VH-VL binders against q9h9l3. Designs and how they scored, part 110

Target 1, 176 residues: q9h9l3
Amino acid sequence: PRKMVAIDCEMVGTGPKGHVSSLARCSIVNYNGDVLYDEYILPPCHIVDYRTRWSGIRKQHMVNATPFKIARGQILKILTGKIVVGHAIHNDFKALQYFHPKSLTRDTSHIPPLNRKADCPENATMSLKHLTKKLLNRDIQVGKSGHSSVEDAQATMELYKLVEVEWEEHLARNPP
Key: E = the ipSAE of ESMFold2; O = the ipSAE of OpenDDE; V2 = 0.75 times the mean of E and O plus 0.25 times the DockQ between their complexes.

## First folded at step 7 (VH-VL)

Design B18 (framework fv_amlenetug; at its last look DockQ between E and O 0.03; V2 from the best seeds 0.00; counts 0 for: pae O 14.6 > 2, placed apart)
Fold by ESMFold2-Fast, scan of step 7:
Structure B18 (fold): chain C 176 residues (1-176), chain A 120 residues (1-120), chain B 108 residues (1-108)
Amino acid sequence: as target 1 above (176 residues)
Amino acid sequence: EVQLLESGGGLVQTGGSLRLSCAASGFTFSDYAMTWVRQAPGKGLEWVSAISGEGDSTDYADSVKGRFTISRDNSQNTLYLQMNSLRAEDTAVYYCAKDRITIFGPFDYWGQGTLVTVSS
Amino acid sequence: EIVLTQSPGTLSLSPGERATLSCRASQSVSSDYLAWYQQKPGQAPRLLIYDASSRATGIPDRFSGSGSGTDFTLTISRLEPEDFAVYYCQQYDESPYTFGQGTKVEIK
């Protein structure tokens, strides 16, 4: 009975040598893949590296971006109390500076049955692109101009649905 | 320099309550997640709780969920741990520690610890 | 949760010798989010290594970390008297944060 959403964030490099990942875009979709949130987000620190090839973020996206503190408040209001699905979701929560309860977190990069369906080693961390191609026969993150976080969030939710019944039963028997 | 100073430890009866404080200095307190880690006498380290820099997001070890509440006052650079329904197994030295990066990092600075003894 | 298992439990060595400490994770630790701490009797833990191999500020170069995935190692190239202590590994890849049970490095 808990509502479920999927999230995907894009990060840019800030701090010394651009090694810190700072939130620059966030997309959240509901169970059916409808967009609940999708905004470009302005980091509070100077952007050293846009990481455009991966993030799709360019300087023009920052012009009218939502300031980090405001965006974070909006995002947390959506995530609180819900089951949140993501891929390597630890990175998204890190960028959001947010602790989501482990019992309500579903990370498609750490679900052994999902890897098994993709003919991958159960404990390996497979990319979202690989799992989506193998299991959904869909190409995401195409080209070199950056990723669509909406597309990634939608794919992540669809991947989770493939193992939802089995994994929720597993979690009920083996609470996190 | 970064400094963390815990206080509030002491002897308490099972079922009782205690509030720990950690006074922080030498860094921009609100930019970093803070954590409590405990160590029972002669035992290893056990993570207890963490709180985001803004204080609006928290996490707890299963052993303390529903009994302990972490909070912070960024205007006074102070971290708190409210401990309720204390059990003998909560007996430990409690350390406050600073996240190295902002959140979900290792702990780069630790306080000296404050001893909490829970007895019947 | 990720369980970290350290070995050996106790390592008995003499000053000048090399110490090799292992930390094994029950699941793969992403992005090398693994740290090592030193703790001396009556003192708080001290961060030595973070991100599996990066030395923390002020830590002597005789301390080094290596490994990835599930197997991590802390090496102390030439033990000094002050290095005899308990060492803990810690993962910060996912909540809850977990520590290994510790390896005691003691004088032989």
Scores: ipSAE 0.558, ipTM 0.840, lowest interface PAE 1.9, mean pLDDT 91
Fold by ESMFold2, look of step 8:
Structure B18 (fold): chain C 176 residues (1-176), chain A 120 residues (1-120), chain B 108 residues (1-108)
Amino acid sequence: as target 1 above (176 residues)
Amino acid sequence: EVQLLESGGGLVQTGGSLRLSCAASGFTFSDYAMTWVRQAPGKGLEWVSAISGEGDSTDYADSVKGRFTISRDNSQNTLYLQMNSLRAEDTAVYYCAKDRITIFGPFDYWGQGTLVTVSS
Amino acid sequence: EIVLTQSPGTLSLSPGERATLSCRASQSVSSDYLAWYQQKPGQAPRLLIYDASSRATGIPDRFSGSGSGTDFTLTISRLEPEDFAVYYCQQYDESPYTFGQGTKVEIK
């Protein structure tokens, strides 16, 4: 049977005015929430804005960070062939310069049954923080020191488990 | 300075095959994702396929999936599109496009296009 | 997939007039990953605007982009005769990276 992992990434600003999102941390957990990968990653481009308030990334994290191309290779080996769960996961894949098969992708920001459980409109894009508070009674991303990608990946997997049976059956009937 | 030059278009019968090439110069080719976009005569633009800078990740429009294969040779600075099982609806001008940065769009440079005509 | 619907289909305007072109997405476009291209007859498309509102290199300041989420606008503040072309919006948020069907701007 095909294994399932959850991913979360933190980005920094590169390019003009720091508007390009470049990968600076990636965390991957298995179905039980055990950490399979957690690295700070050095973007190949100059960092203009660490976005520390949200990313948790500071200059010192980049000193011994894994170069992007090496980290990308490691991450893709973990993701290939697996069902990958994430929140607004297309942003994580863009930062990885990677296309994951839609049939193996699960995005907790766009699962109607999950929104329904949170008493949210089915078509709305809900934040991970909001869904986690509503459905798991947990506060994540607390304070101004940035997100934890391990915490966020774990929360994302737990959210998916709430709807996994229903959603996997739906996807079997309605292949993406 | 940046130049993209498509070639390999022409007349092909339904069910036939063609390979398109795009010669790139004026930038570090392997640093950028590349995309094929097509335009049927008198119609709008249609995204066809994209490939990562290293060539190890690809995606396709549903209309061509299973029939077309995007590839690149970074040592020759060349992008390819292998088109198999061609249909009349594949008739179009095919453009290669360079990603402005590494996020699969927008496209800051385009080739002149090469015309593919598929006859029944 | 994200469907982009452009309106109007055709704009017929005189030189010096303001042109307003609309692009509506079927779902929110993340990080405003929305571009506008100009295409003249017999030519490849030309990037005008990226990230919804940033002008590409060498694009005159009469071209501006605005909008976010599902509603985006290209404005040409003072039409020049050379602005006769078809204009396409494109989202590059989620693959397939779709284009709108185009708006033809005709100079009358």
Scores: ipSAE 0.575, ipTM 0.861, lowest interface PAE 2.0, mean pLDDT 92
Fold by OpenDDE, look of step 8:
Structure B18 (fold): chain C 176 residues (1-176), chain A 120 residues (1-120), chain B 108 residues (1-108)
Amino acid sequence: as target 1 above (176 residues)
Amino acid sequence: EVQLLESGGGLVQTGGSLRLSCAASGFTFSDYAMTWVRQAPGKGLEWVSAISGEGDSTDYADSVKGRFTISRDNSQNTLYLQMNSLRAEDTAVYYCAKDRITIFGPFDYWGQGTLVTVSS
Amino acid sequence: EIVLTQSPGTLSLSPGERATLSCRASQSVSSDYLAWYQQKPGQAPRLLIYDASSRATGIPDRFSGSGSGTDFTLTISRLEPEDFAVYYCQQYDESPYTFGQGTKVEIK
């Protein structure tokens, strides 16, 4: 089978009024939750809003951050040929300016069996934090220090593993 | 109940061809990758070839590349293995195996196998 | 390819005893994509363990799998008469999806 990885990215605000979401951190873990990649990334444009309370990104993290183009290359090298799992992963791909093949993408924010397992409406968009608490009895994204993309990626992978079998069967009969 | 039934085995001369079939039932056939595994007499198991649920992806062991072709007819719930240019070392019981999920391996159900004997 | 080496080649034990089978990979098996199969004479293999430590449906609790990376273990806590057979490990992390050479568990 194809190797599976989970990805989570943190974004900062760039552009006018900081409304553009730019990649500032990316974390990738394997099926077992081992960290394959975790880097601060320097956006090509001036950062207007670090969004620290959510992103956990601070100015000091950008001092030695990996330039976006370099980081993007490193990340793509890891993702290529893999099944990529993420939560609301379209945001991550957008920030990466890269879109992984749909057939090789798994978005835990759009897996009805996962929501069902969590006693949530199947077609609702539930947060990673909520699903993680309900299904893994684990608290993530706690505190004021912002998110941990490694923690989020690991949680995402664990969530997917709960429904991997039935979801893969579903995808087989309903290919994207 | 999942059932896999191999057929098509027999005696064939070196250089000859043979086509194996595996009739599947008891599950949604197209939802699962399928695999051929062989076992030479008195020897261990050898992975031979695999095909995805929709048949859009195939893989082969180096020992059979260029000679064997795996295919499937999902409308007939049947897996096939076309074996050409057969060699003595291809002599084995050939098992049809269902992958546990849609990705290749592990194999949660196996047929009883069909014997292929290649004469020297 | 990933070469799986099983040990011992033969394990002679009595019913009720604990069996420990080893499977070593020539390189790390990612995602713990490692399975164990049981094969009795004249029968097809049967899946016992998948993903290194997950028991297949219908498999008794006495069977357990452990390990990661390059070292994996199948344990039969208390051998039953029907457990005497050949056991194979298999990786499905990387093509070709290779099997170990097998360990024969025979009655002492």
Scores: ipSAE 0.000, ipTM 0.550, lowest interface PAE 14.6, mean pLDDT 93
ESMFold2 (binder alone), look of step 8: mean pLDDT 93; pTM 0.944

Design B19 (framework fv_amlenetug; at its last look DockQ between E and O 0.03; V2 from the best seeds 0.00; counts 0 for: pae E 15.9 > 2, placed apart)
Fold by ESMFold2-Fast, scan of step 7:
Structure B19 (fold): chain C 176 residues (1-176), chain A 120 residues (1-120), chain B 108 residues (1-108)
Amino acid sequence: as target 1 above (176 residues)
Amino acid sequence: EVQLLESGGGLVQTGGSLRLSCAASGFTFSDYAMTWVRQAPGKGLEWVSAISGEGDSTDYADSVKGRFTISRDNSQNTLYLQMNSLRAEDTAVYYCAKDRITIFGPFDYWGQGTLVTVSS
Amino acid sequence: EIVLTQSPGTLSLSPGERATLSCRASQSVYSDYLAWYQQKPGQAPRLLIYDASSRATGIPDRFSGSGSGTDFTLTISRLEPEDFAVYYCQQYDSSPYTFGQGTKVEIK
């Protein structure tokens, strides 16, 4: 199989005024969109703000969630040595407290050809929801009960596949 | 009271090696990413390397990649920078700094710096 | 890599005057992950502002940050003698972390 996965994480607010983003769910899919990992994750600090409208995380999901250190170890075993695709992926890596090599990182929020295909300004940061609707004719992040990180990871992989050949050729000529 | 104290700087010949240390106190060391930032005489700040709180993940500036290795010993609250194949352009004051939150943040505390001079 | 360009390179002012320092990014800084540092001769940098506009602990309220995207500003509303120093902006949006070249605020 291709050594490529897509990731999407959900974060909750911890720390003073709930301004710290702490990992609370992570989903990883393979090239074909099959789920490799999907777990609720318990932050080491008290949750001040569930951010449910976006995260989909509720107090009940934390009851038997995997502790952060254990979940992080599991996730890093999957990501290490693979090309990792994400949307605004720096937020996911920040929540994981992890430095993934830039040569193996693909961020669908910063791929100019992808924006061009969507008839959007090449240097704009477009949302995953907008790009998915424009290019895949699919509605994601529907409703007010929060996002599905599985759905978001799958959409992210499909978006990358639209520009994969062109972008990999660009990166080979212009290494990151 | 957060304190960071660098040591290990000095004079070294081009092609030589040097190991810098940073002793940390006053915070839970393993919870925070740590970084090295350098400043050449009369010049600005240049980020060199960073390491995650657990020490299992690292990042490097292109100018030092393959030559420098960042590491940490959380049991001793100490950060290290192993510098190999040193060049004249590596001459700088090297600062140890702590991430403000946990990782990918600004640096809220800095050490006093240690001078590394590389000469032929 | 995000290149940060500071202007002016040197700002000559008198105590009591307002200082306005600019930092321009070569591409948008996500979530305003931009910080300002103060450095005096022989000393380590000191964090002043983070997340473009949040003051670090212990920093006087005469220091303020503003801006978003590619254009950021550090303002010192009324210069005190201890404020004459070099100021650096820094982005932590993406690797590698980068700093501006610095603005020296000096006595006229």
Scores: ipSAE 0.538, ipTM 0.836, lowest interface PAE 2.1, mean pLDDT 91
Fold by ESMFold2, look of step 8:
Structure B19 (fold): chain C 176 residues (1-176), chain A 120 residues (1-120), chain B 108 residues (1-108)
Amino acid sequence: as target 1 above (176 residues)
Amino acid sequence: EVQLLESGGGLVQTGGSLRLSCAASGFTFSDYAMTWVRQAPGKGLEWVSAISGEGDSTDYADSVKGRFTISRDNSQNTLYLQMNSLRAEDTAVYYCAKDRITIFGPFDYWGQGTLVTVSS
Amino acid sequence: EIVLTQSPGTLSLSPGERATLSCRASQSVYSDYLAWYQQKPGQAPRLLIYDASSRATGIPDRFSGSGSGTDFTLTISRLEPEDFAVYYCQQYDSSPYTFGQGTKVEIK
């Protein structure tokens, strides 16, 4: 069977007024939740807004951060040929300047069976925090120290496992 | 004991400038984001501006962007709000507020406020 | 920008009654980053509830928060005379970090 990983990224603000989202941390875990990659990443342009409340990124993290181009190469090598699970994953791929094959992409923000298990509207876009609290009885993204992309990637994988059999069968019958 | 003491309020004419200060004590000032919140007479609370603990990130409400500048001096444990091009609608009590942890909100300690009155 | 709308505008109740205050967001606050503050006449606001349901230090058990997404509630299980005040909700998920317009709780 094809290998599966989960990814989560943290962004900082770059560009005019800090409105552009640029990659500053990326974490990748395997099916069992073991960390395959976790690096702070230095954007190729000036950081205007660290967005620390959400990102958990501070200036000190950038001192020894891996330059974007190098980090991107490392990350894409890991993702190649694998089923990649994420939450609102299009934002992660956009920050990586990369588009993974749709047939190998799983987005926990848009899986109707997962919403149904959480007693949520099937067509709603639900937050990772809400789904994790409801379905895994765990609190993630707690406090104001910012998000942990390792924690979030692990939660995302566990959520997908709850519907993996059903959803993989669905996709086999309904190829994207 | 956390203490926030605002100062610098007063009467100023439309188009004028005023600088507010907030002296902080009882906590490690540089570890926490700080915020200005204002309340016009008889009205509700309005978030104005916030600054990160190191002072390297700032945010502003649209109503004050380009006119107000938030800053801090971590060696003096002091938060500032430079208010330029003042308008009548800027008349309010201005509160200094401390973030509960290390980022922008919620606010667990508030000063007693300083009144800014902008007259024509 | 996330707009917070509180209801009712005024809540008139007797001591000992249960008070229920509502805060509705114009878009989802997915991280549950919503706080409730109490403000008495002539005083600065006081934090009651943070992260939708966590009680701040020193806040009595009669105050509780609940909700997620767009709908949040502050409940005072047994209204005390000192609970006469205006209550504000605030979101701190997305800048600007907006407040609701307030709900005034009047003790009959």
Scores: ipSAE 0.006, ipTM 0.474, lowest interface PAE 15.9, mean pLDDT 87
Fold by OpenDDE, look of step 8:
Structure B19 (fold): chain C 176 residues (1-176), chain A 120 residues (1-120), chain B 108 residues (1-108)
Amino acid sequence: as target 1 above (176 residues)
Amino acid sequence: EVQLLESGGGLVQTGGSLRLSCAASGFTFSDYAMTWVRQAPGKGLEWVSAISGEGDSTDYADSVKGRFTISRDNSQNTLYLQMNSLRAEDTAVYYCAKDRITIFGPFDYWGQGTLVTVSS
Amino acid sequence: EIVLTQSPGTLSLSPGERATLSCRASQSVYSDYLAWYQQKPGQAPRLLIYDASSRATGIPDRFSGSGSGTDFTLTISRLEPEDFAVYYCQQYDSSPYTFGQGTKVEIK
């Protein structure tokens, strides 16, 4: 079986009016929740909106941040060949300008058994915060300091582990 | 076995339009980014355009920006290149290429190409 | 953009000889995202090396890639008759994902 990692990214606003989402932090954890990667990342364009309330990113974090090109290389090295778990993960991949093979991707926002376990509609898109509270009895993304990508990545991995056996069997029977 | 088959090439006048297709088989099409690379007669390879597996990200060479549009139909395992406002310098064999792992390269499989000739 | 310059333009050698091809980038290619392709007349290119030094599936071990940063090398340890072709390097570090202008390996 392939190794499994979970990823979560924080984005800041760049471009006109800060509407472009640019990668500013990336966290990757292994199956056990150990942090494999956690870096602040410097976007190639000027940051217009740090989105601190949500991202937790501040100007001070960008002083010694890893340039995007370098960070991207580091991250891709970790992800290559792995099963990558994330929540609404297409946003993370978009920010990374890297799209992992779908067959090796696990998006916890699109796993019907997970929603079912949380007593949610199977085809609904539930937030990571909601699923984490319902299934793990844990509060994430609390306070005024913004999100923690490490915490979110760990929560995402824990959620997936709840349905891993069932979902992997499903995928095996229904290959893309 | 991975197969890529280009079609749609031909003779077109300057300012005209042409749509290329690439039929893919032998792999999970949507898992991989796809790329168009062209080669003018007797010249080297030139990267033209690329699209992510799900089609939600595209990129273009400056030489074709605003004129060419890359797209894909994953339900049909087909890659497309819409070429508008064609110029003489667009004359080339156009290859569709499959990305190996990372986005937009390297390319582990190539089609045999389709010839586009733009006449003045 | 990253400009890749290959050298020499033409390499004339005999079967059994060692071929050394160079690809120089105008700026550093991060993560060694550099590939080598072989193209024979009338055929599509074929991937030889990726990530600067990884051999593609089915490629003979006489082909090897090395280098990092701005300087990369493709080596054919012992030329076979079927190895006479044009070779291209390509970077996929950043857009546009440029190719070198090619090196022709011809029979002496």
Scores: ipSAE 0.021, ipTM 0.622, lowest interface PAE 5.1, mean pLDDT 92
ESMFold2 (binder alone), look of step 8: mean pLDDT 92; pTM 0.942

